# VH-VL binders against q8ixk2r445to577, part 85

Target 1, 133 residues: q8ixk2r445to577
Amino acid sequence: FFGMLQNKGLTDYCFDYNPPDENQIVGHQVILYLCHGMGQNQFFEYTSQKEIRYNTHQPEGCIAVEAGMDTLIMHLCEETAPENQKFILQEDGSLFHEQSKKCVQAARKESSDSFVPLLRDCTNSDHQKWFFK
Short names: E, the ipSAE of ESMFold2; O, the ipSAE of OpenDDE; V2, 0.75 times the mean of E and O plus 0.25 times the DockQ between their complexes.

## First folded at step 3 (VH-VL)

Design x19 (framework fv_axatilimab; at its last look DockQ between E and O 0.45; V2 from the best seeds 0.00; counts 0 for: pae E 12.5 > 2)
Fold by ESMFold2, look of step 4:
Structure x19 (fold): chain C 133 residues (1-133), chain A 126 residues (1-126), chain B 107 residues (1-107)
Amino acid sequence: as target 1 above (133 residues)
Amino acid sequence: EVTLKESGPALVKPTQTLTLTCTFSGFSLSTSGVGVGWIRQPPGKALEWLANIYWDDDKYYNPSLKNRLTISKDTSKNQVVLTMTNMDPVDTATYYCAHRGYYDSSGYYKSPFDYWGQGTMVTVSS
Amino acid sequence: DIQMTQSPSSLSASVGDRVTITCRASQSISSYLAWYQQKPGKAPKLLIYAASSLQSGVPSRFSGSGSGTDYTLTISSLQPEDFATYYCQQSYSTPLTFGGGTKVEIK
């Protein structure tokens, strides 16, 4: 699928990637922002390799989680998707990270105006449900 | 209409653990952006923040309480529970629970405590 | 931690007076500031959020202003029902902190 990846529980919020330097897309955290469909920051592709690609930029980025961490960060895509870049978008809308056995959840930071996707133990919360728009 | 109500013992002995329950209606902790906090007020003194819990189960505690606090929620019962260990007479206070939510659709969400329970007085004495 | 210094600690004023209460944060809090009114035996009531936004149902004689580290609550024409203690509170960072309170007495 290709489009804006929206959270069911945090309504009208989508995956968003806005690196400070468009020529250095690696190593920055994916955020959640109000879905708007403008510009390049909210368009992602879910591939047959179970990647979430930021593919409006060359070279393409793939969302990853580094070992021992729960944050979603941008890596370069590889020809064969590594384990830390594999996410299963399940029928119930849950977004499961294979390596960690955890689900992606919308989270609010106490002291900021930002929301972020984080890995959490899988539940049936609507904050762990996602769909492409 | 948003309402919150605190319940728990009015008297505890020093060293015992206090457990307070906040039962609420008019909102759900499954709703994005929503949180519930606990605040206390010793008689005649200022308000002191204790802990918050949010829809995504993130939890924040006042570090001055040195690991004495635990907060949890039961979303299906519309309840939040605060546990405070090793109670001391200086912990005598009215304990409030309060709602936090979004204040506009533009993404602003560092919200105040906009709805409060009536409070429950807890006295710590032998 | 962000310390909130509230002044004065108490004041007395007549009905009809303009009352100003100040709150200073130990660092900038970017208008993440709320004001509460608390009457004896009651829970606090939110008056002002985001430094200057009036909470629904609060009389228009209450207003808030300020930015950065310095904030004020103003009651433009004090009424008998405004006898209360007023608290400021920052939501910029944890731990969330309150001012020490200002007791307003009306004769």
Scores: ipSAE 0.000, ipTM 0.567, lowest interface PAE 12.5, mean pLDDT 86
Fold by OpenDDE, look of step 4:
Structure x19 (fold): chain C 133 residues (1-133), chain A 126 residues (1-126), chain B 107 residues (1-107)
Amino acid sequence: as target 1 above (133 residues)
Amino acid sequence: EVTLKESGPALVKPTQTLTLTCTFSGFSLSTSGVGVGWIRQPPGKALEWLANIYWDDDKYYNPSLKNRLTISKDTSKNQVVLTMTNMDPVDTATYYCAHRGYYDSSGYYKSPFDYWGQGTMVTVSS
Amino acid sequence: DIQMTQSPSSLSASVGDRVTITCRASQSISSYLAWYQQKPGKAPKLLIYAASSLQSGVPSRFSGSGSGTDYTLTISSLQPEDFATYYCQQSYSTPLTFGGGTKVEIK
């Protein structure tokens, strides 16, 4: 699966990554932004290794969750996907992070009118449902 | 039409707990991005933000008052409740609840306090 | 916390006057600024958000500008119904904070 990764509950919002430096694409937080399909910031791929890849740049980036964190951060992809980069996109649309055993939920930041994907306890909320478009 | 209305006691004694209810219509706290906030204003003074609650039950408090504040919602009743403990005369103010969060014509999310209740005056006095 | 400083705290003006109110944030708020109008005994009314976006139903004589730390509310031609207190508010970070207000009085 590839393309825009869109949230069901937070309609018309997609995974978005816009690193400050195009030459250093890792280390920053993935956010949610209005789906526009332009440029490279909203193109992701779900791989057979259970990675969510930001593959518009070389080397490719993979979404990871750092220890003790609930945010999604861009890391470099590895030949073998590390445990903190493994996600399961379920048939019901839930995006499950294997290591933390939590689900990715569209959440609001109480700053800058922003939304971000965060790890939360798994529920049946549409804000935890995702699909590629 | 969006409307909000605050309800609660007009008079509270020092050290008592204030409970205010915001009843609203014209929107739902089941809608993504939607929130309700509380703001107060002492007589003749500026506005002070107290707390926000959102559709997903996410809550935010003013750190200066966080230990005294609790915000909750009942989506089915279109109500938001604010409790404030250990009230003091300095907490005498008009308390407002307000709608927060909308999407503009382009679909971008914005979250000013775009609709306000009329406010309820709360006096703390022995 | 981000402090919002409004200037002036009060001003006297006549109908037809151009009125300018300034709001300065203690740090950059990246245009996450709202302007409210409040009349005595009434709740605040949202006029402008995102520094320059006029809310629906607000007269075009109101305008907002600014960036970084400095923002301005302008009333191009003051009308009788515009005598009120105006507040700026930042939504860049918590806690959300308001300016001290600017009272626009009749000269």
Scores: ipSAE 0.842, ipTM 0.937, lowest interface PAE 0.6, mean pLDDT 96
Fold by ESMFold2-Fast, scan of step 3:
Structure x19 (fold): chain C 133 residues (1-133), chain A 126 residues (1-126), chain B 107 residues (1-107)
Amino acid sequence: as target 1 above (133 residues)
Amino acid sequence: EVTLKESGPALVKPTQTLTLTCTFSGFSLSTSGVGVGWIRQPPGKALEWLANIYWDDDKYYNPSLKNRLTISKDTSKNQVVLTMTNMDPVDTATYYCAHRGYYDSSGYYKSPFDYWGQGTMVTVSS
Amino acid sequence: DIQMTQSPSSLSASVGDRVTITCRASQSISSYLAWYQQKPGKAPKLLIYAASSLQSGVPSRFSGSGSGTDYTLTISSLQPEDFATYYCQQSYSTPLTFGGGTKVEIK
């Protein structure tokens, strides 16, 4: 499936990736931002290899979480998805990161529009439930 | 166990720069979602938030004091440093540093100041 | 800035009394509210976060409620160690702001 990956608990917010320029497409943190419905920086593809791909810019990026970390970072996609890039989108909307055994949760910073997805222990919270729009 | 402790000068002269260090244990500022903030309290007055710094080096400042404040971290030393320029007698206060984490018991995540240092009293006087 | 107004600024009560402290935000803060207890010469201590969630180690006589702009802290049966100043704090928007405090004094 593909589209904007929206949070059930934080209902107006979607996965968003806004790289600073064409030469730095990867290496930055994935954020959450107000869903605008136009794709672009909020357009992601969930693949049969359990990847969350960002295809808006080239080269294509794949969301990853490095061992010991909780932050979702854009990496280069590989021919065969490495374990740190595999997420199971479950029927209840949970996005389970196989390597860490944790779930992706919407987390808020100080301002009303400053949000990020982070790995947390799975709790069945609506902030851990995601769907493609 | 999470502990924090503030250190810095007890007396500062008007126009000088104040530098305060928060040294902590029981958590790491490399952990996603974790932050440390600075809060002050003038004698007999309410608490006033100054600044926060987060694991990803993201910084937030009280806009009324932003041009005077700088917050930084040294993750390897478990320290957060606050500097405040052009000190004035009205800046006399107890300064606290505190841990910020993410909580989600009600389906919403909240970031309280859940553990506080003991505070350090700073008097601004000639 | 979101202004936090606490009422009353002070109150006198006896051990065993039910005490209610009110905190009102100048705009909706969606339950991004915490309550702190501060005793003279000490750092604040977190009691309640997310408007109604009790911090671990805090006695069950403390409870928080409210939504939107109006929030309350209730102490169901005041104990001697509860005489202190209480502060509410919003974390919905920067700058983070605290209420003016409510001093709970011995009657």
Scores: ipSAE 0.126, ipTM 0.685, lowest interface PAE 3.3, mean pLDDT 87
ESMFold2 (binder alone), look of step 4: mean pLDDT 91; pTM 0.939

Design x20 (framework fv_axatilimab)
Fold by ESMFold2-Fast, scan of step 3:
Structure x20 (fold): chain C 133 residues (1-133), chain A 125 residues (1-125), chain B 107 residues (1-107)
Amino acid sequence: as target 1 above (133 residues)
Amino acid sequence: EVTLKESGPALVKPTQTLTLTCTFSGFSLSTSGVGVGWIRQPPGKALEWLANIYWDDDKYYNPSLKNRLTISKDTSKNQVVLTMTNMDPVDTATYYCAHRPYYYGSGSYYDPDYWGQGTMVTVSS
Amino acid sequence: DIQMTQSPSSLSASVGDRVTITCRASQSISSYLAWYQQKPGKAPKLLIYAASSLQSGVPSRFSGSGSGTDYTLTISSLQPEDFATYYCQQSYSTPLTFGGGTKVEIK
C-alpha cells in the first residue's frame, strides 16, 4: 500500500515528515499534521518487509522507533529491515511494533496544538487505528 | 504495574514551606511521553490540579498558585518533588501524585490515569 | 478558568437502576473531558477519557457522551460497587478543572 497514512480517531490528521534541512533528512521526529491530500511530505509506502518508507528525499528514509524511547523518528532504510523499523498493519487498522509489542497511537502534547504518533500499550482505541488514503 | 506513593510531613505550621515526594515504579521519567502531576483535595471539597512535570523537564503550574509552587524530578531515583511556600490553614488537604501520559488523543489529553494513595497535610499553628 | 458544574450534587439509587450524571462547562471544551470515580478514603480512579472512551478494565455499564459544553456519564445498571462520588474534569485549557462531584448513595 502507499498513500497518506490517516488516523481513524484523530480525524483529518496524517503521518507527516518535513525535515528541516535537506542535509539532515534522517534523525528527526515524525509528526501528525492536517491531511492535505497532495502527497508530498505525507506520502508513505508500506512494504512487504513491514517498513513505512518515506521516498520524497534522498537517501530514502524508513520510520523507526527511537532507541530507548516511544517516539517515531526517520532513519535510513536498510537492505534487510531491522526490528525497530518493522510495523505490522493489522486488519483492525492497528499499527503494531513487533519489537516492543506496542501500538502506534495518535497523541497531543499538553497546552499545544502539536500532534505526534508514538508507541503505547495496545488498546482498541480509534486513536490507534490507521489507514492509507 | 504502575504504582505511586506520596511522602512528606503530616503537620505544617502557617508560613512554612511544604515539601512532598512522589516515589514511583512501573515507569521511568527517562522514557519519552510520560510525566507526573500533583493534585490536592481539601476535606469534603473538589479536586484541584497543582502542577505537572514531564520526561523532558517541561513544567506546568496552576496559575492561581504558580508563585508558591516548584516541581522537580530525580529521574535516577524515580522521584518527583513538589514544594509549596507560605502554607496557610486553607491549604489543608490530601495531596496526590499521579502518572500522566504526555501525549494523548485529540478528544482528551494526559488525564491522570494512575494515582498514589494520597498523603494528608494539615496546616495549623 | 473553565468552570465545571455537575448535576445533581447527590442522588439515591438502587442496584439495577440507570444513573445519569451531567457536567456542564462554562465554554466549549471539544470533548476534552474525563470522568473519575472516588470511594471514601481512596484516590480517584479514571473511568472515561475523551468524553466517551472507556478506560481499560472499566465495566461496559459505564458510558460517556456529549459535546461542546454538555456531557453525561451513564451507569446502565447500577451495581453495589458503584456507590461512590463521581467527578468530571476538563483538559481543554490550563488549569485543569474538576466538577464539584456527584455522590451516588444507596436508597
Scores: ipSAE 0.018, ipTM 0.574, lowest interface PAE 5.7, mean pLDDT 85

Design x21 (framework fv_axatilimab)
Fold by ESMFold2-Fast, scan of step 3:
Structure x21 (fold): chain C 133 residues (1-133), chain A 125 residues (1-125), chain B 107 residues (1-107)
Amino acid sequence: as target 1 above (133 residues)
Amino acid sequence: EVTLKESGPALVKPTQTLTLTCTFSGFSLSTSGVGVGWIRQPPGKALEWLANIYWDDDKYYNPSLKNRLTISKDTSKNQVVLTMTNMDPVDTATYYCAHRGYYDLTGYYSAFDIWGQGTMVTVSS
Amino acid sequence: DIQMTQSPSSLSASVGDRVTITCRASQSISSYLAWYQQKPGKAPKLLIYAASSLQSGVPSRFSGSGSGTDYTLTISSLQPEDFATYYCQQSYSTPLTFGGGTKVEIK
């Protein structure tokens, strides 16, 4: 699948990656931002290896969660996807992170205008349901 | 098992500062997603939220009382402290501290799931 | 601030009755709502979170429903131990606000 990865519960918000420095493509947190339809920072690819890839900048980035953490961080894609970069997009829209056994949920970081995707225990909440637009 | 207990003075004179301590067990404020809040209830009245503090030291205050309230934590002692300045007889209430269960930053799954027994504070000359 | 209005302020019901308590927010709170039970002289206890999720250990006779601005707590078959005051609370925005409470008196 290709496109904007939009939240069902937080209906106007999409996965967004905008690294502050073009020389530091990896290491920054993935955020949620108003879906704008411009592609680029909000354009992701879901691969057959269950990666969520970001290729607006080179080298290509892959979303990962480090052990013991709950934030989604951009890492370099590897030839074979490591376990921390594998997300199962379920039929019901849940985005299941295999290594942690948790689901990606829309969450606010520190203010009402600042949203981020985080790993949380899986529920049937619309805030944990995602789809490509 | 999660438990919390409030402690502090039972009587405060007008204009004085109130200091309340919440001592807890069964959880740590270093655990991601955990918070502790303070809620008060004047005799025969509804509950009123005062302040929250979270694992990352993020603090939230009721704006109507913000200039009077300070919340802090000592993670190593399993304590949260609330101070309230310039006490007035209308501040007479039972003060509760409560565990804020699984904090997602949207607040969707967050609730005060375990409460202390409460401590009655009377403000009188 | 978001105002939470509960109705009724009080009610009397018999054991076995179905009881419904309503909570209305002054603006949409997107199901960021919890329900608490408070017995005389005791601290509140959580019953429902996220509008409809039953807290572990709470009897199945309690249920929550609603969306947007209007929410309800239902007790399907009232028991003697359900004599209490019930409060709703929104967590959509700060300050967190509680309803005025609904006192349930058993006849």
Scores: ipSAE 0.016, ipTM 0.613, lowest interface PAE 5.8, mean pLDDT 87

Design x22 (framework fv_axatilimab)
Fold by ESMFold2-Fast, scan of step 3:
Structure x22 (fold): chain C 133 residues (1-133), chain A 127 residues (1-127), chain B 107 residues (1-107)
Amino acid sequence: as target 1 above (133 residues)
Amino acid sequence: EVTLKESGPALVKPTQTLTLTCTFSGFSLSTSGVGVGWIRQPPGKALEWLANIYWDDDKYYNPSLKNRLTISKDTSKNQVVLTMTNMDPVDTATYYCAHRGYYDILTGYYKSPFDYWGQGTMVTVSS
Amino acid sequence: DIQMTQSPSSLSASVGDRVTITCRASQSISSYLAWYQQKPGKAPKLLIYAASSLQSGVPSRFSGSGSGTDYTLTISSLQPEDFATYYCQQSYSYPYTFGGGTKVEIK
């Protein structure tokens, strides 16, 4: 699958990656932003290795979650995907991070109006359901 | 299951410093979006918010308390500590710590300030 | 600071009665409003968040409504265990502020 990765419950919001420095693509947090339908910074690919790839800029980035953390961060893709970069996109739309046993959820940052995807205990709620459009 | 418990002295003399510890289980202050707040209630009166601390060490204080408050956390011990200087008899109250944290933008739960509370600890300020 | 005016300060009602409690903010708080129940000698318990969302485990006879500056808590059919003081709270702006409380006494 590829396209804009949209939340089923937070219907107007998509995965978005806008690093502050265009010369350094990795190391920053993935956010949620209003879906604009134009691809670009909201264009992601779900691969056969269970990666969520960002290839709008070079080098290609892969979403990862570091041990003990709940945030999704852009890292360099590897020839063989490491466990912290693997997300199981299930038929019901959940994104299950097998290494942590948690699911990706749309969430609001505390003290701000911005939204981010975070790892949370898995529930059967629409804010944990994602689809490509 | 989320649980919180306050501990500290039951009696404090005027001008002394109060230190209260909140020990919790069932959540971590390393989780994004999670916070802990302190609220007090003088006998027979309404609730008054004192301070919040969040996972990223961001802190908020009630300005009416004239910079008498300090809040800190020890994430590895699952503890939040509130310190209040220059205690006065009017500060006699039950002090609560409460979870501010799990939020769900679909249900608006991010608009909920405190979903789980400790039992409270009574602090009497008297000579 | 946002002032929260709660009314009435107390009321007496019979089991089975419909009870309404009102909370008014000094400025719009965009539904950043919660309702708490407090029984004597106990910590407050969250009933309603985001003005109208029922907290898990809270009986369906409790409901919240309102927007902007005006909010209400309704108990559709008062039960003996509902004897308590009820507080509204805004979390729209720091400092967080509570209403003065409404004590519900069963006749």
Scores: ipSAE 0.000, ipTM 0.529, lowest interface PAE 12.1, mean pLDDT 85

Design y1 (framework fv_zigakibart)
Fold by ESMFold2-Fast, scan of step 3:
Order: C-alpha cells, then sequence, then structure tokens
Structure y1 (fold): chain C 133 residues (1-133), chain A 120 residues (1-120), chain B 107 residues (1-107)
C-alpha cells in the first residue's frame, strides 16, 4: 500500500527521499529522517511487484540496491520490476530484499549525522521492523 | 465507518462512453489506493487497475489500457472510472475497492457496485 | 498473467461439515493470496489475506493455509450463513488475478 514508511526501533524516523534537484529524482541515496506526517518526500507506495515507489515526482522512482552495495538508491521504475528492486514486507515488519537475502535496517551513516536504511543480515531487531503510517 | 458509495446503474448504446463514480468516506481518501474490478453476468472477478489518489498515478491491466480511464477528485473524496467505445461485452457490474493499509494490495472495502448495461 | 484455478467449481455440503476449497496458481505467488466471500447480489467481502491472516470480524471457523502454488480455504463447521461463492486472488504480480470461484451449496 502507501504512506510514510516508519521504523519500529528508531521510532520517530521514516524513509525519506530528498533529491537535491526536483528535476532529477534518480541516483541518490534514500535516507531516514524525522517523520513529519505531511507526506511529500516521505510518501512511498508498496506495490504488488514488491517495489517501494516514490511517486511524488515524474518520472516515478523505485528503490533499488546495486550489486555489492548495502545502500538503497533511487532508480527509475521499470515495466517489470528487476530483482534488485524487490522487497518483501513481511508480517513481522521485516523488509526482506529478495536478491541479496538481506533485510533493511535503520543505521547511522558513518560519513554524516544522518540515518539511512542499509542491507544487513536478517535479525529479529526492531531496527529491521518497518510499517506504513 | 468506512464506506464506498457508487453511482447508479447505466444503460448505454454501443459506441457510447460511461463514467462511474465512487465516493469515499470514513477515512483519509489520499491514504489508500482505489482499485476497479468488474464482474460480467454470472462470471468471475476481473481486475482493471488502480489509481493512487495522492499522486494521481494509475496502473492499468493491459487489457483495459486505452479503454478505461481512472481519475480522482481529492476535494470530493471521489474516484472515477470512465469506459469509452462501449461494446456489448462491457456489460458488467463495476466495483471500486480500497487497498488495505501497510503494504497489502488486497481489497478490504468494496463499493456496492454499478451495473453498466450495453445494449443495441 | 498468473492463472488462478479453484477446485471444486461447485461444492455441496451439510451444516456442521468441514469444507475445503483449493486454489492453485500457475506460478509461485509466495503467500500473496487473499480469499473473498460473495453472496448473491452483493459485493465481495474479504475473509483472509496473506494466505492465512484472518480479517477482523470473520468467524474463527474460517482458516487459510498454503504458499507457493497451492492454497486452501477451510471452514471447520459449516453454518447456513456460509452459503456463498468464494474467490481467491493473487496480489504477487500485475495484473492481479482471481480464481473462477467456488459455489458452496447446502446439500
Amino acid sequence: as target 1 above (133 residues)
Amino acid sequence: QVQLVQSGAEVKKPGASVKVSCKASGYTFTDYAMHWVRQAPGQGLEWMGYINPYSGNTKYNEKFKGKATMTSDTSASTAYMELSSLRSDDTAVYYCARDLYKGSYYFDYWGQGTTVTVSS
Amino acid sequence: DIVMTQSPSTLSASVGDRVTITCRASQSISSWLAWYQQKPGKAPKLLISKASSLESGVPSRFSGSGSGTEFTLTISSLQPDDFATYFCQQYNSYPYTFGQGTKLEIK
């Protein structure tokens, strides 16, 4: 479905995509930021093809993980979702990345003060539990 | 309480167009995708597509591309589905249905249905 | 497109019986399957999502199981109110597809 994708462990942080240029929504890292409840750059759609779409701007963006990386990057959505863009939101709130067999975890970005979603080995940590608000 | 109320039955001639409405109440209209599903007389259910009322973005079943147009009016909390160039095989009950929240694309609430009859 | 096939197409049973309806997908859909009940002249009603999660307000006699390509809906002790047509729906891939329906008749 859609809404603000919030972390259970980092309780006031949401998926956030704030590209530096409104006309270039592709190629930048997805971050976590304080949930503001206003949608916009924190509004995502979870699709039947297991995509996490950013629909605020055209063209639509889809969250992906590039080979060998653990960061979530915004890519263009494709007619058929490629494996690197598929995430299974499980009943327990885990966000499982099928291609890598890893889970999305809220973590601090070492090169800055920001938090980011990263791929990590799956655990039962609340930092790996997500829900739409 | 969540309710989806659809417009009344329509009888049309082949070649005409019809626009069905679905008025939502009891929840925040822009928080849930609205789907359209049809059911021909005595037949099963067929998914037509959905609209994201926040963005206006649509996803169509390929079978209905160019045939159905989905729109929404957020100020009126109403979704619309228009069929063009009607044929006899478009005779069906058309339902609007809401997705369940939290990443589950199945239908937790349905409108009562709008019967569209195409007859010559 | 993923084809959903239900069996049987029509099922006759008595009140108190245990009833099982099967739904098969032409390719794996993981657990992304919902079950609906439709009574004559009415819109479908959601019973079960994610193959086995019972919707709030649905009687506990209803249960779902399965994953991959084979799924079942079970009614443990059939009641008169359960006379209806039941549909499965996959939501793993676009386009979403439904089974042809199973009509449950009182024997």
Scores: ipSAE 0.007, ipTM 0.529, lowest interface PAE 13.8, mean pLDDT 84

Design y10 (framework fv_zigakibart)
Fold by ESMFold2-Fast, scan of step 3:
Structure y10 (fold): chain C 133 residues (1-133), chain A 120 residues (1-120), chain B 107 residues (1-107)
Amino acid sequence: as target 1 above (133 residues)
Amino acid sequence: QVQLVQSGAEVKKPGASVKVSCKASGYTFTSYAMHWVRQAPGQGLEWMGYINPYSGYTKYNEKFKGKATMTSDTSASTAYMELSSLRSDDTAVYYCARDLYKGSYYFDYWGQGTTVTVSS
Amino acid sequence: DIVMTQSPSTLSASVGDRVTITCRASQSISSWLAWYQQKPGKAPKLLISKASSLESGVPSRFSGSGSGTEFTLTISSLQPDDFATYFCQQYNSYPYTFGQGTKLEIK
């Protein structure tokens, strides 16, 4: 699968990666933004190793969650995907993070109209359902 | 470069409907949300809603639900806002405005406005 | 809905004056506030976003400050071109709401 990774509950929002420093592609938080169909910052690839890859810039990035954290951050992809970079896209649309045993949820950022994907206990909420468009 | 050009002034009778257009140029139409804002004579600005031209998704201010309908035509790079069952208090200047796609929701470019007058 | 209140509603000033306009939100909006300038018969023009970020092409005499519930727009030395109505807008939550406007007129 590849394309824009869109939320079912937050219907018009897609995974978006737009780092503040164009020369430092990794290490920043993945956000959610209005789906625009332009690709680039919203174009992701779901791989056979269960990675969510960002290939718009070099080097290629892979979404990860560090131990004890709930935010999705961009890391360098590795030849063998580490456990913190593995997400299972389930048939019901849940995006399950294997290492933490939690699900990715669309969430509001700190009393702001900005949204971010965060790890939360798995529920049947539409805010935890994702699909590639 | 970036331009939002709106349709001309309209004079309508109570009970009629009106459809205002906003033609975008100078940028990728589907990359920015298009908002509609109205301003009654001598009054402040009132947000009506937005449409995402890429997805067709619309978000309305509750007070305009059932009154306003937003649509877009991506082939023509044009957004539309239709008002139904016009009343005298719908007399206003209607603006389209573009928001920035890079993580901010302020309106960086505005159309010139379309005056809609409802009179008997 | 978040209510935005501007003060003053009208302000008379002379060229060269320092002018301050205040905008208050009924609840915290962090820094998610924009300022617009509107001249008679024209569409609003963006001056400042994210409370303090000056839009490209806007004269440096304009500045914004504040966070949470209290925000300020300052014009350090009024020019004739600055007589207009100024609006603040919150974009922290839907529906987006505007202040009632501050009309800046010649004294």
Scores: ipSAE 0.008, ipTM 0.626, lowest interface PAE 8.4, mean pLDDT 86

Design y11 (framework fv_zigakibart)
Fold by ESMFold2-Fast, scan of step 3:
Structure y11 (fold): chain C 133 residues (1-133), chain A 120 residues (1-120), chain B 107 residues (1-107)
Amino acid sequence: as target 1 above (133 residues)
Amino acid sequence: QVQLVQSGAEVKKPGASVKVSCKASGYTFTSYAMHWVRQAPGQGLEWMGYINPYTGNTKYNEKFKGKATMTSDTSASTAYMELSSLRSDDTAVYYCARDLYKGSYYFDYWGQGTTVTVSS
Amino acid sequence: DIVMTQSPSTLSASVGDRVTITCRASQSISSWLAWYQQKPGKAPKLLISKASSLESGVPSRFSGSGSGTEFTLTISSLQPDDFATYFCQQYNSYPYTFGQGTKLEIK
């Protein structure tokens, strides 16, 4: 699968990544933003290695979750996906983070009025259901 | 080449504090988590916690909350672990260790260790 | 906390022997287990991650297996350089915990 990765519960919000510097795509948090269909910052690829790839800039980025953290951050892709970069997109639309055994949920960021994808206990909520469009 | 170089041995009195440093080189300091692990004489390894140098976020083993404080200095590529209110049972070798990826939890590079002796 | 128990605590062996060290977790940890080798006065060295993935530069005589609660580290043909203490570590959940160690000694 490839395209905009949209949330079922948080209507019209998509995975979005805006690196602050085109020369450095690593280290920033993935956010949720209104789906606009203008490509680039909202275009992701789900791979056979269970990666969520960001191909807008070179080198390619892969979404990861750091140990003990609940935020999704951009890392460099590897030839063999490391454990923290593996997300199982399940038939019910859940994005299951393999290493932490938690689900990606659309949530409001505590320190601001923005929305972000966060790791939470799996609850089968529509806010934990994702699909490519 | 990746290297983690720790500060030298410390001898402290009970009740004192000690701050161990771990200087990283050969990689992008902010791209990897830095963990702290201690080993008391004749004992096994005990995980203390880690810091993400990019965000400053820390995760502590509950046993070390309020006793250990982890910090980092990005400009110096150095991680720190401060242990307060020292007791004799804090005598140990303290290691910093890098995980290959933030979240992988195994340690591909270790510092040489810092011996901390707490004696009266 | 997940308790990691290694068996045996001490193992005596001769060069050329096949040796097996076991590690048991008090709860299922899937495959989130690493093995380390530690020589006296030195930091631990990573041998195996994800229960069975041999790290680059580690001799092929080392292998790991297991999942869930039972894990093994095998050295197929023991060499003089292998006499050391071996530790397993789970990274399934916080706090991360290590086994008590298995000391491999010359017979």
Scores: ipSAE 0.006, ipTM 0.530, lowest interface PAE 15.5, mean pLDDT 85

